VH-VL binders against p40593. Designs and how they scored, part 21

Target 1, 148 residues: p40593
Amino acid sequence: MIHPLIQRLTTTLGYPLLDADGLDRQVRTQPFSVLFFAGDPQRFPEALDVAVILPELVKAFPQLAPALIAGADEARLQGRYGFSVWPSLVFLAGERYLGCLSRVLDWGEYLERIPAILAGENEDLPRIPVLSPESGTPSCSPMETSES
Short names: E, the ipSAE of ESMFold2; O, the ipSAE of OpenDDE; V2, 0.75 times the mean of E and O plus 0.25 times the DockQ between their complexes.

## First folded at step 8 (VH-VL)

Design n5 (framework fv_concizumab; at its last look DockQ between E and O 0.04; V2 from the best seeds 0.00; counts 0 for: pae E 10.5 > 2, placed apart)
Fold by OpenDDE, look of step 8:
Structure n5 (fold): chain C 148 residues (1-148), chain A 123 residues (1-123), chain B 112 residues (1-112)
Amino acid sequence: as target 1 above (148 residues)
Amino acid sequence: EVQLVESGGGLVKPGGSLRLSCAASGFTFSSYYMSWVRQTPEKRLEWVAEISGSGGSIYFPDSVKGRFTISRDNAKNSLYLQMNSLRAEDTAVYYCAKDIYTRSGKTYYFDYWGQGTTVTVSS
Amino acid sequence: DIVMTQTPLSLSVTPGQPASISCKSSQSLLHSDGKTYLNWYLQKPGQSPQLLIYEVSNRFSGVPDRFSGSGSGTDFTLKISRVEAEDVGVYYCMQSIQWPYTFGGGTKVEIK
């Protein structure tokens, strides 16, 4: 049975419960997603804390479309994103993996880490130097229209 | 005064396991990121692991991924490093290092270091 | 991984003379937040590393004014205006812009 605090996310708050097909739909339609991989709350009691925190995170970051991963698909989708710790919040930009926050964090840590994750500043990703576009002044060399 | 005291170092065979501990005092332990940094016999410094204040965010270099686990007990002001499948190249002095987290910005530097504990991996 | 290269490997300095240590990174350490994530540490003989400079040019608490950091992008310098006997040790630069954090190979400072 799904724990009432986790079930509240889908039944009361209307967060989608995603299987693999639902996930593919989610990432095609939503610019940013936060996927909650709760796991078994008996094994991972922190899942209940994250279930309480997630709605507040969505309020703080309204660009995030929240979703709960269906328990039957958790193991399969875990393999897709490569996290090993439960529970996990997986952040996506469309289909692009942005990062993961595992276990329960302090509120201040979420507020610090999430903006960086959403900026594609995945702390684990080599920060691609934003090459400042060299202001190559386009030398509009006037094409001398040779009027011959 | 900030104090960091490492323990649990020793001699271990290749493939063995060891658990390091760091006792922290003089600051609000749960508010700071903590790291392990090692110094090789050649005096090279290598970052080994980082953990957030709550322990929810954990980071490793590829050299120790899947072998090492970092954890903390904030009630005990303690940081831990579980090292499994130890290799000769893991031989080092292991330092507990305190990160600075300021509300005013992300800072990534170690302001305080412990005295270190020596780990020797030898056949 | 970002490679940090320090030069020289060792420096022998007469007391009261200036010293300069270079650190080069394989990638820019300037972040989009406007900060440059380069730090300097000193390890005195028989001691643990201690923070000297953070974010290129900020002296850590208790660090004497004779220490200064400068640089940008990929090129950084630590300067000691007047070397004292207590400044003997190995100096390390560190980048913290991305994981893994990486250190320079160190520069040994000795007194003549």
Scores: ipSAE 0.015, ipTM 0.598, lowest interface PAE 9.7, mean pLDDT 88
Fold by ESMFold2, look of step 8:
Structure n5 (fold): chain C 148 residues (1-148), chain A 123 residues (1-123), chain B 112 residues (1-112)
Amino acid sequence: as target 1 above (148 residues)
Amino acid sequence: EVQLVESGGGLVKPGGSLRLSCAASGFTFSSYYMSWVRQTPEKRLEWVAEISGSGGSIYFPDSVKGRFTISRDNAKNSLYLQMNSLRAEDTAVYYCAKDIYTRSGKTYYFDYWGQGTTVTVSS
Amino acid sequence: DIVMTQTPLSLSVTPGQPASISCKSSQSLLHSDGKTYLNWYLQKPGQSPQLLIYEVSNRFSGVPDRFSGSGSGTDFTLKISRVEAEDVGVYYCMQSIQWPYTFGGGTKVEIK
């Protein structure tokens, strides 16, 4: 069962809901993508905040094709992008990983960090080599400790 | 012997709802993406919805987002289109279409189409 | 959305003569994978659309060799080298490089 705020992304707003096969199709058809890994909102309640914010991010960055990742495939796909914190927004250029933003950020930080991610200027991001299974975790987002 | 048979069309008032069905046979249904494509009275073709073989991926154009829902039942070899908040411009013949092979990623086109079912939205 | 513009709207062709249909896209249909995602369909009178040509120039199974497709980038052509009575109907081009998939407006082919 999917929480109503997350379900509305696919039903009302028409965002694609992707499993692994759908993701392969998305990356072949869209120049830039933002993938939402919501997880289980009962375990990761910040996912609801990101679900409210994501449509506004897409309006601010219209080159991004949004999609929701199907819960059954999240763990499999998570390993592809090297994040370990839920929720996460993963940014792609075609199939190329550009970076991710985990948890919920304030609006100003999205406006600052997303352009850097899209331009490839986010030097904090891990570079996954051909043979490097020990890539470190969490690798995606510097956690701000201001949440309490 | 690929066969696709649509049903559920009819006359409905603006703001109403209809549910279309497509019965598939002659191929491994769960291995293929399926789409709905409609043909307007002016004979224009419009892609309307797409669903992956497992049902895990779903796509819509802006014209129907928030009003239409696509689903499938692979045990019954059946594809569905739930249409809500219907408008006069939704009047069309609705085709179900066989899309690409799941996980192949090689071709993006509709190789087989059903006979269509007619939806008329009129006061 | 990618706009697909198809010309002419209709053709009246003497049997045995060639026919040519143009399709132009508002953006390149060449993908970074090296493939060009332009397809052609025929809808014969009273029938559903059927696939003729995929990826610009590849004939679908059972399609006669008098049908050929060509073009690149944004400009594409479907040619029928010798039109026969069974070729009557409406021809549509379609791009599948990105969502939403979009079709041309159609070209009706008739026999004079």
Scores: ipSAE 0.006, ipTM 0.624, lowest interface PAE 10.5, mean pLDDT 84
ESMFold2 (binder alone), look of step 8: mean pLDDT 91; pTM 0.939

Design n6 (framework fv_umesolerbart; at its last look DockQ between E and O 0.03; V2 from the best seeds 0.00; counts 0 for: pae E 12.6 > 2, placed apart)
Fold by ESMFold2, look of step 8:
Structure n6 (fold): chain C 148 residues (1-148), chain A 123 residues (1-123), chain B 107 residues (1-107)
Amino acid sequence: as target 1 above (148 residues)
Amino acid sequence: EVQLVESGGDLVQPGGSLRLSCAASGFTFSSYYMNWVRQAPGKGLEWVSEISGSGGSIYYADSVKGRFTISRDNAKKSLYLQMTSLRAEDTAVYYCAKDIYTYSGKTYYFDYWGQGTLVTVSS
Amino acid sequence: EIVMTQSPATLSVSPGERATLSCRASQSVSSNLAWYQQKPGQAPRRLIYGASTRATGIPARFSGSGSGTEFTLTISSLQSEDFAIYYCQQYNNWPYTFGGGTKVEIK
């Protein structure tokens, strides 16, 4: 079952919920995207804080097309962008990876880092999906390892 | 022979709800994106919503976000549109449309359309 | 959203003659453009996709051209069954948007 605060993003706010095919359409049609990888909120409770913050980020940066990544394809797509910390926001220009922001940040830090991500050029991710859930994160905050 | 048959259109009051259905046959339903497209009387076409073959990707036009919910049942080969908070501007013929895209294609046009079902929202 | 503008709104043409329909996008849609035909009381029928590729089963008298912001549908020798409304549609960006239509009628 998906947590109500995360479900609200798709059902009430109308954000696309994307699988791999949907991501292909998103990157072909949107100049900039922000992809929300919530994971399991019971394991990663900061995902609920990001779910509350994300609509405000989209208001502040209206060029970003938001989408939620969840369900069966989440791990496969996580491997594509090479992050290992949940929650994460992944930023794209068309199909090109720009960077990501993991965990919950202060509002001021989002306002500082998002424009830098959108203005910069980062070509760090391989375009080949990786099946391992523990793939590296060349442009995100490092993973803390205790999941027990 | 691909066939799409819509049903559930009716006369409703503003603020009301309706559920539209589309029965599909003649193709592997679960392999294709499905769409709703509407046409107000005497007017042009407007795309409403899209759902991927698995149901894993869902998209809405801004005009219906938060009010309409698209879904599918691949076992029954059926597409649905749950409409709530209906407004006069939602009055239209609603078409079920099959997308050619199965991820292998490079185009996203609607290759087969149903005959439509009329929704009238009148106070 | 990308606005699609079709011209003319109505085109009067004699059977056997050539019809030329225009579609303009408010910003580039590359070649991600489709054309549909709609007759009274019927659903739209697919004609052209990718700006210029004829869909399966569509007669050779229908052809499409253009890219970017300017697109044309040509019907080289109108038949009686070709008198209908024609719509262009871009699929470059969500939301997909349609032109307002061009009605092709008998002169």
Scores: ipSAE 0.000, ipTM 0.533, lowest interface PAE 12.6, mean pLDDT 82
Fold by OpenDDE, look of step 8:
Structure n6 (fold): chain C 148 residues (1-148), chain A 123 residues (1-123), chain B 107 residues (1-107)
Amino acid sequence: as target 1 above (148 residues)
Amino acid sequence: EVQLVESGGDLVQPGGSLRLSCAASGFTFSSYYMNWVRQAPGKGLEWVSEISGSGGSIYYADSVKGRFTISRDNAKKSLYLQMTSLRAEDTAVYYCAKDIYTYSGKTYYFDYWGQGTLVTVSS
Amino acid sequence: EIVMTQSPATLSVSPGERATLSCRASQSVSSNLAWYQQKPGQAPRRLIYGASTRATGIPARFSGSGSGTEFTLTISSLQSEDFAIYYCQQYNNWPYTFGGGTKVEIK
């Protein structure tokens, strides 16, 4: 049985419960998403705290479309985003991964870190080396024919 | 108005057990971190334990870890502290303290305190 | 743990005079410091949080300052109701710790 605090997100607040197909729809239709990977509250009690915090985060950041990941799909979708700690909030811009906040954080930390995540300034994102196109313009230096 | 009322303080022998209660009113109890803070007679304040609104996050001071258990009943708007293996050094007024934040993830500062309940551990 | 040291242990001040209380942390606690007032037989009362922000309902004569390791609580003009013990508390690092208190008494 889903814990009442987690269930409240879907039943009372109307957050979508996403499976893999639902997630694909979410990322196609929402500019920004926050995905709640709750895990098992018995194993990860902090999930209940995050379940309480998430609605307040959504109020603080109205651009975020919240969603709960279905328990049956959590393990599969975890592999997509590569987090290792439960619970986790995964932030997306469309299909683009922006970052993850795991466990329960201080409210102040959420307020500080989320703007940076949404701006794509997350220091923990592997800097994809922007391969500067080496514009190797071959400078055809004209061979000065030395007239001897 | 926020009110916190502690109860359950008593005289107990070393090695004994005691359960403290704190009745809360005047705020959305389930949203806030709650704490126990104690004060030995004529001494300063010592943080004892914290519990999140959901009860999912719990912390203890090293001095009470393994002996004390914090819990809450949000339906009853009540905070509890089960104390076991009591020692003379546990003698103190025990205060119920409300955290300022609903979603702090840790203790910040305490905006409201109860009047406290006295626990005396003596032979 | 972070050790909070308050000084002086006792401060004797006349009514209407300025009281200055010090709180020192063994390491930086940023601005994550609170001040409490406790009168005899009463629970602590919040005064200041974030080192310098007055709590709701706290008179303007109370002010907090400082950051890092050095903090000050100032009572600009001591009133009769201000004779009490004052505690600082850091909430920057686990475990959260209180200072030993400063007793403000009438001179």
Scores: ipSAE 0.030, ipTM 0.612, lowest interface PAE 5.8, mean pLDDT 88
ESMFold2 (binder alone), look of step 8: mean pLDDT 89; pTM 0.878

## First folded at step 9 (VH-VL)

Design p1 (framework fv_concizumab; at its last look DockQ between E and O 0.55; V2 from the best seeds 0.00; counts 0 for: pae E 9.7 > 2)
Fold by OpenDDE, look of step 9:
Structure p1 (fold): chain C 148 residues (1-148), chain A 121 residues (1-121), chain B 112 residues (1-112)
Amino acid sequence: as target 1 above (148 residues)
Amino acid sequence: EVQLVESGGGLVKPGGSLRLSCAASGFTFSSYYMSWVRQTPEKRLEWVAEISGSGGSYYFPDSVKGRFTISRDNAKNSLYLQMNSLRAEDTAVYYCAKDIYSGKTYYFDYWGQGTTVTVSS
Amino acid sequence: DIVMTQTPLSLSVTPGQPASISCKSSQSLLHSDGKTYLNWYLQKPGQSPQLLIYEVSNRFSGVPDRFSGSGSGTDFTLKISRVEAEDVGVYYCMQSIQWPYTFGGGTKVEIK
């Protein structure tokens, strides 16, 4: 069962619940998104604190479209953004990853870090190497048929 | 042929609740986003809710956030709108609308005939 | 929210004459994916809305060639080259570039 504090985000505050398809729609329709990866609040009690803080963050940063990641899709979508700590707030500009804030932070830290994340100033964004498709021209070396 | 049939409309008092249903046929229901769109007595069209094909994602405008919930039963090819804390401004014909795509919405290709909701004291 | 403004509010047209409906958005409907998320619907009397045009200029299946959509950015036009009696109804533009999806106020087309 989803914890009542987390469920309140969707049922009371009307934050989108996102599966994988929903995420694609979110990033298409929203200039900036904050995705809440809550995890299991029994394993990660800080998820409940972040669930309380997130509405206040959205008030402070009204350009952020909040969304909750569906629990069934959390593991798959975690792999997309590469965070390892729960809970996490993932910040996007459209489809572009801007950064992540994991665990619960002090309010002042959110106010300091979020502007920098939204500005794209986070140097530590792993440049996902655009794997340039190596045009591996298969050099079909002609097999010399040794006529022996 | 794509068919959408809404039901569950009626007269309700302010603060009351109502559940709308939409029966879908003629397409792979679970593969498409579905929406509710309402038309006011003034003939204004308003998007009310959206749900993903799996039912794992849903979206609302601010006008209905916290009051309305959208759900689907893909085994029954059915879409639902639970409306709570109804207001006079929720009075409308409610249409079930099929999205053209899964994932990215561009337009609604099919609409039901609608069901009328009247919120009055 | 994106505001969609349609003009005129009503149009009375002689059969066989052309009609033109304008739709303006409060912001650009051109997305970074290169698509413009503007659609047109017709609601005939006593019927539900039906799709006419999607992505500015694409006719939906079964829509007659007398219907055409054009425009870019914030300014869009639906044209009917020769209005027929079956074209009577209310026309709505819709944006779907962002939530909430929003509609124009409608343009009523009547026959003279």
Scores: ipSAE 0.402, ipTM 0.801, lowest interface PAE 1.6, mean pLDDT 90
Fold by ESMFold2, look of step 9:
Structure p1 (fold): chain C 148 residues (1-148), chain A 121 residues (1-121), chain B 112 residues (1-112)
Amino acid sequence: as target 1 above (148 residues)
Amino acid sequence: EVQLVESGGGLVKPGGSLRLSCAASGFTFSSYYMSWVRQTPEKRLEWVAEISGSGGSYYFPDSVKGRFTISRDNAKNSLYLQMNSLRAEDTAVYYCAKDIYSGKTYYFDYWGQGTTVTVSS
Amino acid sequence: DIVMTQTPLSLSVTPGQPASISCKSSQSLLHSDGKTYLNWYLQKPGQSPQLLIYEVSNRFSGVPDRFSGSGSGTDFTLKISRVEAEDVGVYYCMQSIQWPYTFGGGTKVEIK
């Protein structure tokens, strides 16, 4: 069972639900993507807030193709993008990682940070600093994201 | 040999719902992406849904997004298309289509015989 | 969406003569993975579509060698070197480089 607010994204709004193979197709077909890693809402209750906000973000930034990541694949795909905090929104240009926003932010912060991410100006977010077979170290949470 | 057999087509009024099925045999069903493709009365071919081998990923064009859902049951070798809020423009022959072996392909190598959906008042 | 334009809309061919069908895409079908995602299908009268050519020029299993595909970028051609009675039907090109996958409008081939 999936929480109704998250289920609405796929069933009512028609957002794709992607596993690893589906993600490979998404990045080949969409110029810009925003990937929602919701996690378990009982463990990560802010996922429900992001599920409500995401359709409004897509309206504000219509170049973004939204998709939900299948729960069974979240841990496997997490290592690809180097985040460790749920929920997360991961932003891509084609297959190129642009950045991520973890947890829930206020609306004004989304409006400020997303344009910088899409322009590549917010690349101070670390990508994986060392190649590891297990898990990435960095987080893309505002509390764990470098400033300056 | 690969066989794909669609069923569940019929006559339905606008706003109604219909569920299509596709029975698959002759290949390892769970290893392949599957799609639904429809052919309009004007003979145009339109792709309408795609689902991954595991069922963990799916996608739709804007014309049916939010109205159609796709699913599969790998234990029964069956693919499904749930069609809601049907419109006259959805009138078509609906084909079940198989991708190639790797599951990362972008073309359909086998098609079923089709099932006819007619949406008319 | 990528628009696929086929010409001609129909052609009538003397048996044994060549035929050529053009397909033009509104965007390049060459992907960064090095593959070109252009395919050809034939729908014979009363039948479902069947794969003829994949990835521009590769004949699918069982397809006679009188069928050949060529082209690159946005311009593609299907040729039948010697048209036979069994080749009658509607030919469709299809791009699968991006969602939504789109088909050409079809070219009807008849024997005169």
Scores: ipSAE 0.006, ipTM 0.622, lowest interface PAE 9.7, mean pLDDT 84
ESMFold2 (binder alone), look of step 9: mean pLDDT 92; pTM 0.946

Design p2 (framework fv_concizumab; at its last look DockQ between E and O 0.53; V2 from the best seeds 0.00; counts 0 for: pae E 7.6 > 2)
Fold by ESMFold2, look of step 9:
Structure p2 (fold): chain C 148 residues (1-148), chain A 121 residues (1-121), chain B 112 residues (1-112)
Amino acid sequence: as target 1 above (148 residues)
Amino acid sequence: EVQLVESGGGLVKPGGSLRLSCAASGFTFSSYYMSWVRQTPEKRLEWVAEISGSGGSYYFPDSVRGRFTISRDNAKNSLYLQMNSLRAEDTAVYYCAKDIYSGKTYYFDYWGQGTTVTVSS
Amino acid sequence: DIVMTQTPLSLSVTPGQPASISCKSSQSLLHSDGKTYLNWYLQKPGQSPQLLIYEVSNRFSGVPDRFSGSGSGTDFTLKISRVEAEDVGVYYCMQSIQWPYTFGGGTKVEIK
């Protein structure tokens, strides 16, 4: 039932699939995590692009422990991090939220923004409203709505 | 009384596949994380897989990621380990272990008797 | 990965005498929740591993009080105050602070 490109992450690449209890164990057992909230790929087709890109991001940033969020628990966990745009990558240090990146970005933008997120600098960015396709200014944090 | 009984071990050639089973009894199986831990011929213990009580979460170390999968059938109180692309280094006794998480405690309180997997030409 | 180093590799102990096993981790096992995730297991000859001590010093149900654990940070010790014949086997420390969970190499305890 899961789209083949997303299923590849868990089946071929062996990424953990996490529900809420699994997330609690992940954050206690991993120094850094990147959590993939894919949503429904039929509604959010960019999720397929992020599913292709995520393994390359993990190769570029090997300190990140990747995990896929189970669709059934997505709403419970989304409330913990407060994002409203799908797909999203949520970055953690242990249990501490560092930031998120919503939708698909170009490669250069990942290389610029992920180090800033890991260093804790991303939360200093101004508020950004919910992303629309025409505006192109994504933002993702538990304190803010994109396009803020 | 908690009981865990592994089965499905055997002799396979490198590159082959094998499916291990663990029958659980004496506790509410679906409430607990379960793990697979293997013991090499050198007596080294290695954790190889973990799965949540619902089966909604699972985890692997890098050494087996992409080759092993873990699953459970809570209606049958059964835990499974599918092992593909087996290597000589996977030769070990494989134990299923009951994992504690609900109290934020991380340890394996009960282990099965083990099932032996031998990978050789 | 957190490397767990046990010393000695083996012990031969006269019955009734004390025994001590050291376990060192390559990084602190103290979690931000205030707990230290270091556990001890015993594998008796011909048996599967069994839990002795969890979270450094807590004896698991049915474990005799001659077993005690201590330590903090990266240095841990399992002590047996008076070794009995039934204590023969291989002792393993294990960290559960993070994936992958890792075990020490084992310490074989024998009776002289």
Scores: ipSAE 0.026, ipTM 0.663, lowest interface PAE 7.6, mean pLDDT 85
Fold by OpenDDE, look of step 9:
Structure p2 (fold): chain C 148 residues (1-148), chain A 121 residues (1-121), chain B 112 residues (1-112)
Amino acid sequence: as target 1 above (148 residues)
Amino acid sequence: EVQLVESGGGLVKPGGSLRLSCAASGFTFSSYYMSWVRQTPEKRLEWVAEISGSGGSYYFPDSVRGRFTISRDNAKNSLYLQMNSLRAEDTAVYYCAKDIYSGKTYYFDYWGQGTTVTVSS
Amino acid sequence: DIVMTQTPLSLSVTPGQPASISCKSSQSLLHSDGKTYLNWYLQKPGQSPQLLIYEVSNRFSGVPDRFSGSGSGTDFTLKISRVEAEDVGVYYCMQSIQWPYTFGGGTKVEIK
């Protein structure tokens, strides 16, 4: 069962619940998103604190479109953004990853870090190497059929 | 042929609740996003809710957020809108609308005939 | 929210004459994917809305060639080259570039 505090985000506050397809639609339609990866609140009790803080963050940063990641898709979507700590708030500009804030932080830390994340000033974002398609022209060296 | 048939409209008092249903046929229901769109007595069209093909994603405008819920039963080819805390401004014809794409919203290609909701004291 | 403004509010047209409806958006409807998310719907009297034009200029299936859409950015036009009696109704533009999706106020087309 989804914990009542987490469920409140969708049922009472009407935040979108996102599966993988919903995420693709979210990033297409919203200039900035904050994605809540809650995890299991029994394993990660801080998820409940973040569930309480998130509405206040959205009030402080009204440009952020909040969304809750569906629990069935959390593991798959975690792999997309590469965070390892639960809970996590993932910040996006459209499809572009801006940063992540994991665990519960102090309110002041959110107010300090979120502007920098939204500005794209986080130098430490692993540049996902755009794998330039190496135009490996396969040199089909003609195998010389030795007529023996 | 694509068919969408809305039901569950009626007269309700302010603060009341109502559940709308939409029966879908003629397409692979689970493959498409579905929406509710309402038309006010003034003939204004307002988008009300969206749900993904799986039902795992949904979105609401601020006007109905926290009061309305959208759901679907893909086994029954049915879309639902639960409306709580109804207000006079929720008075409208409610249409079930099919999105053209899964995952990306571009436009609604088919609409139902609508069901009328009247919120009055 | 993106505000969609239609003009005129109503149009009375002699059969066989052209009609033109304007739709303006408060923001550009051009997305980074190169698509423009502007659509047109017709609601005939006593009927549900039906899709006419999608992505500015593409006629939906079964829509007559007399209907055409044009525009870019924030300014869009629906044209009917020769209005027929069956074209009577209310025309709505819609944006779908962002949530919430929003509609124009409608343009009523009547026959003189």
Scores: ipSAE 0.383, ipTM 0.795, lowest interface PAE 1.7, mean pLDDT 90
ESMFold2 (binder alone), look of step 9: mean pLDDT 92; pTM 0.949

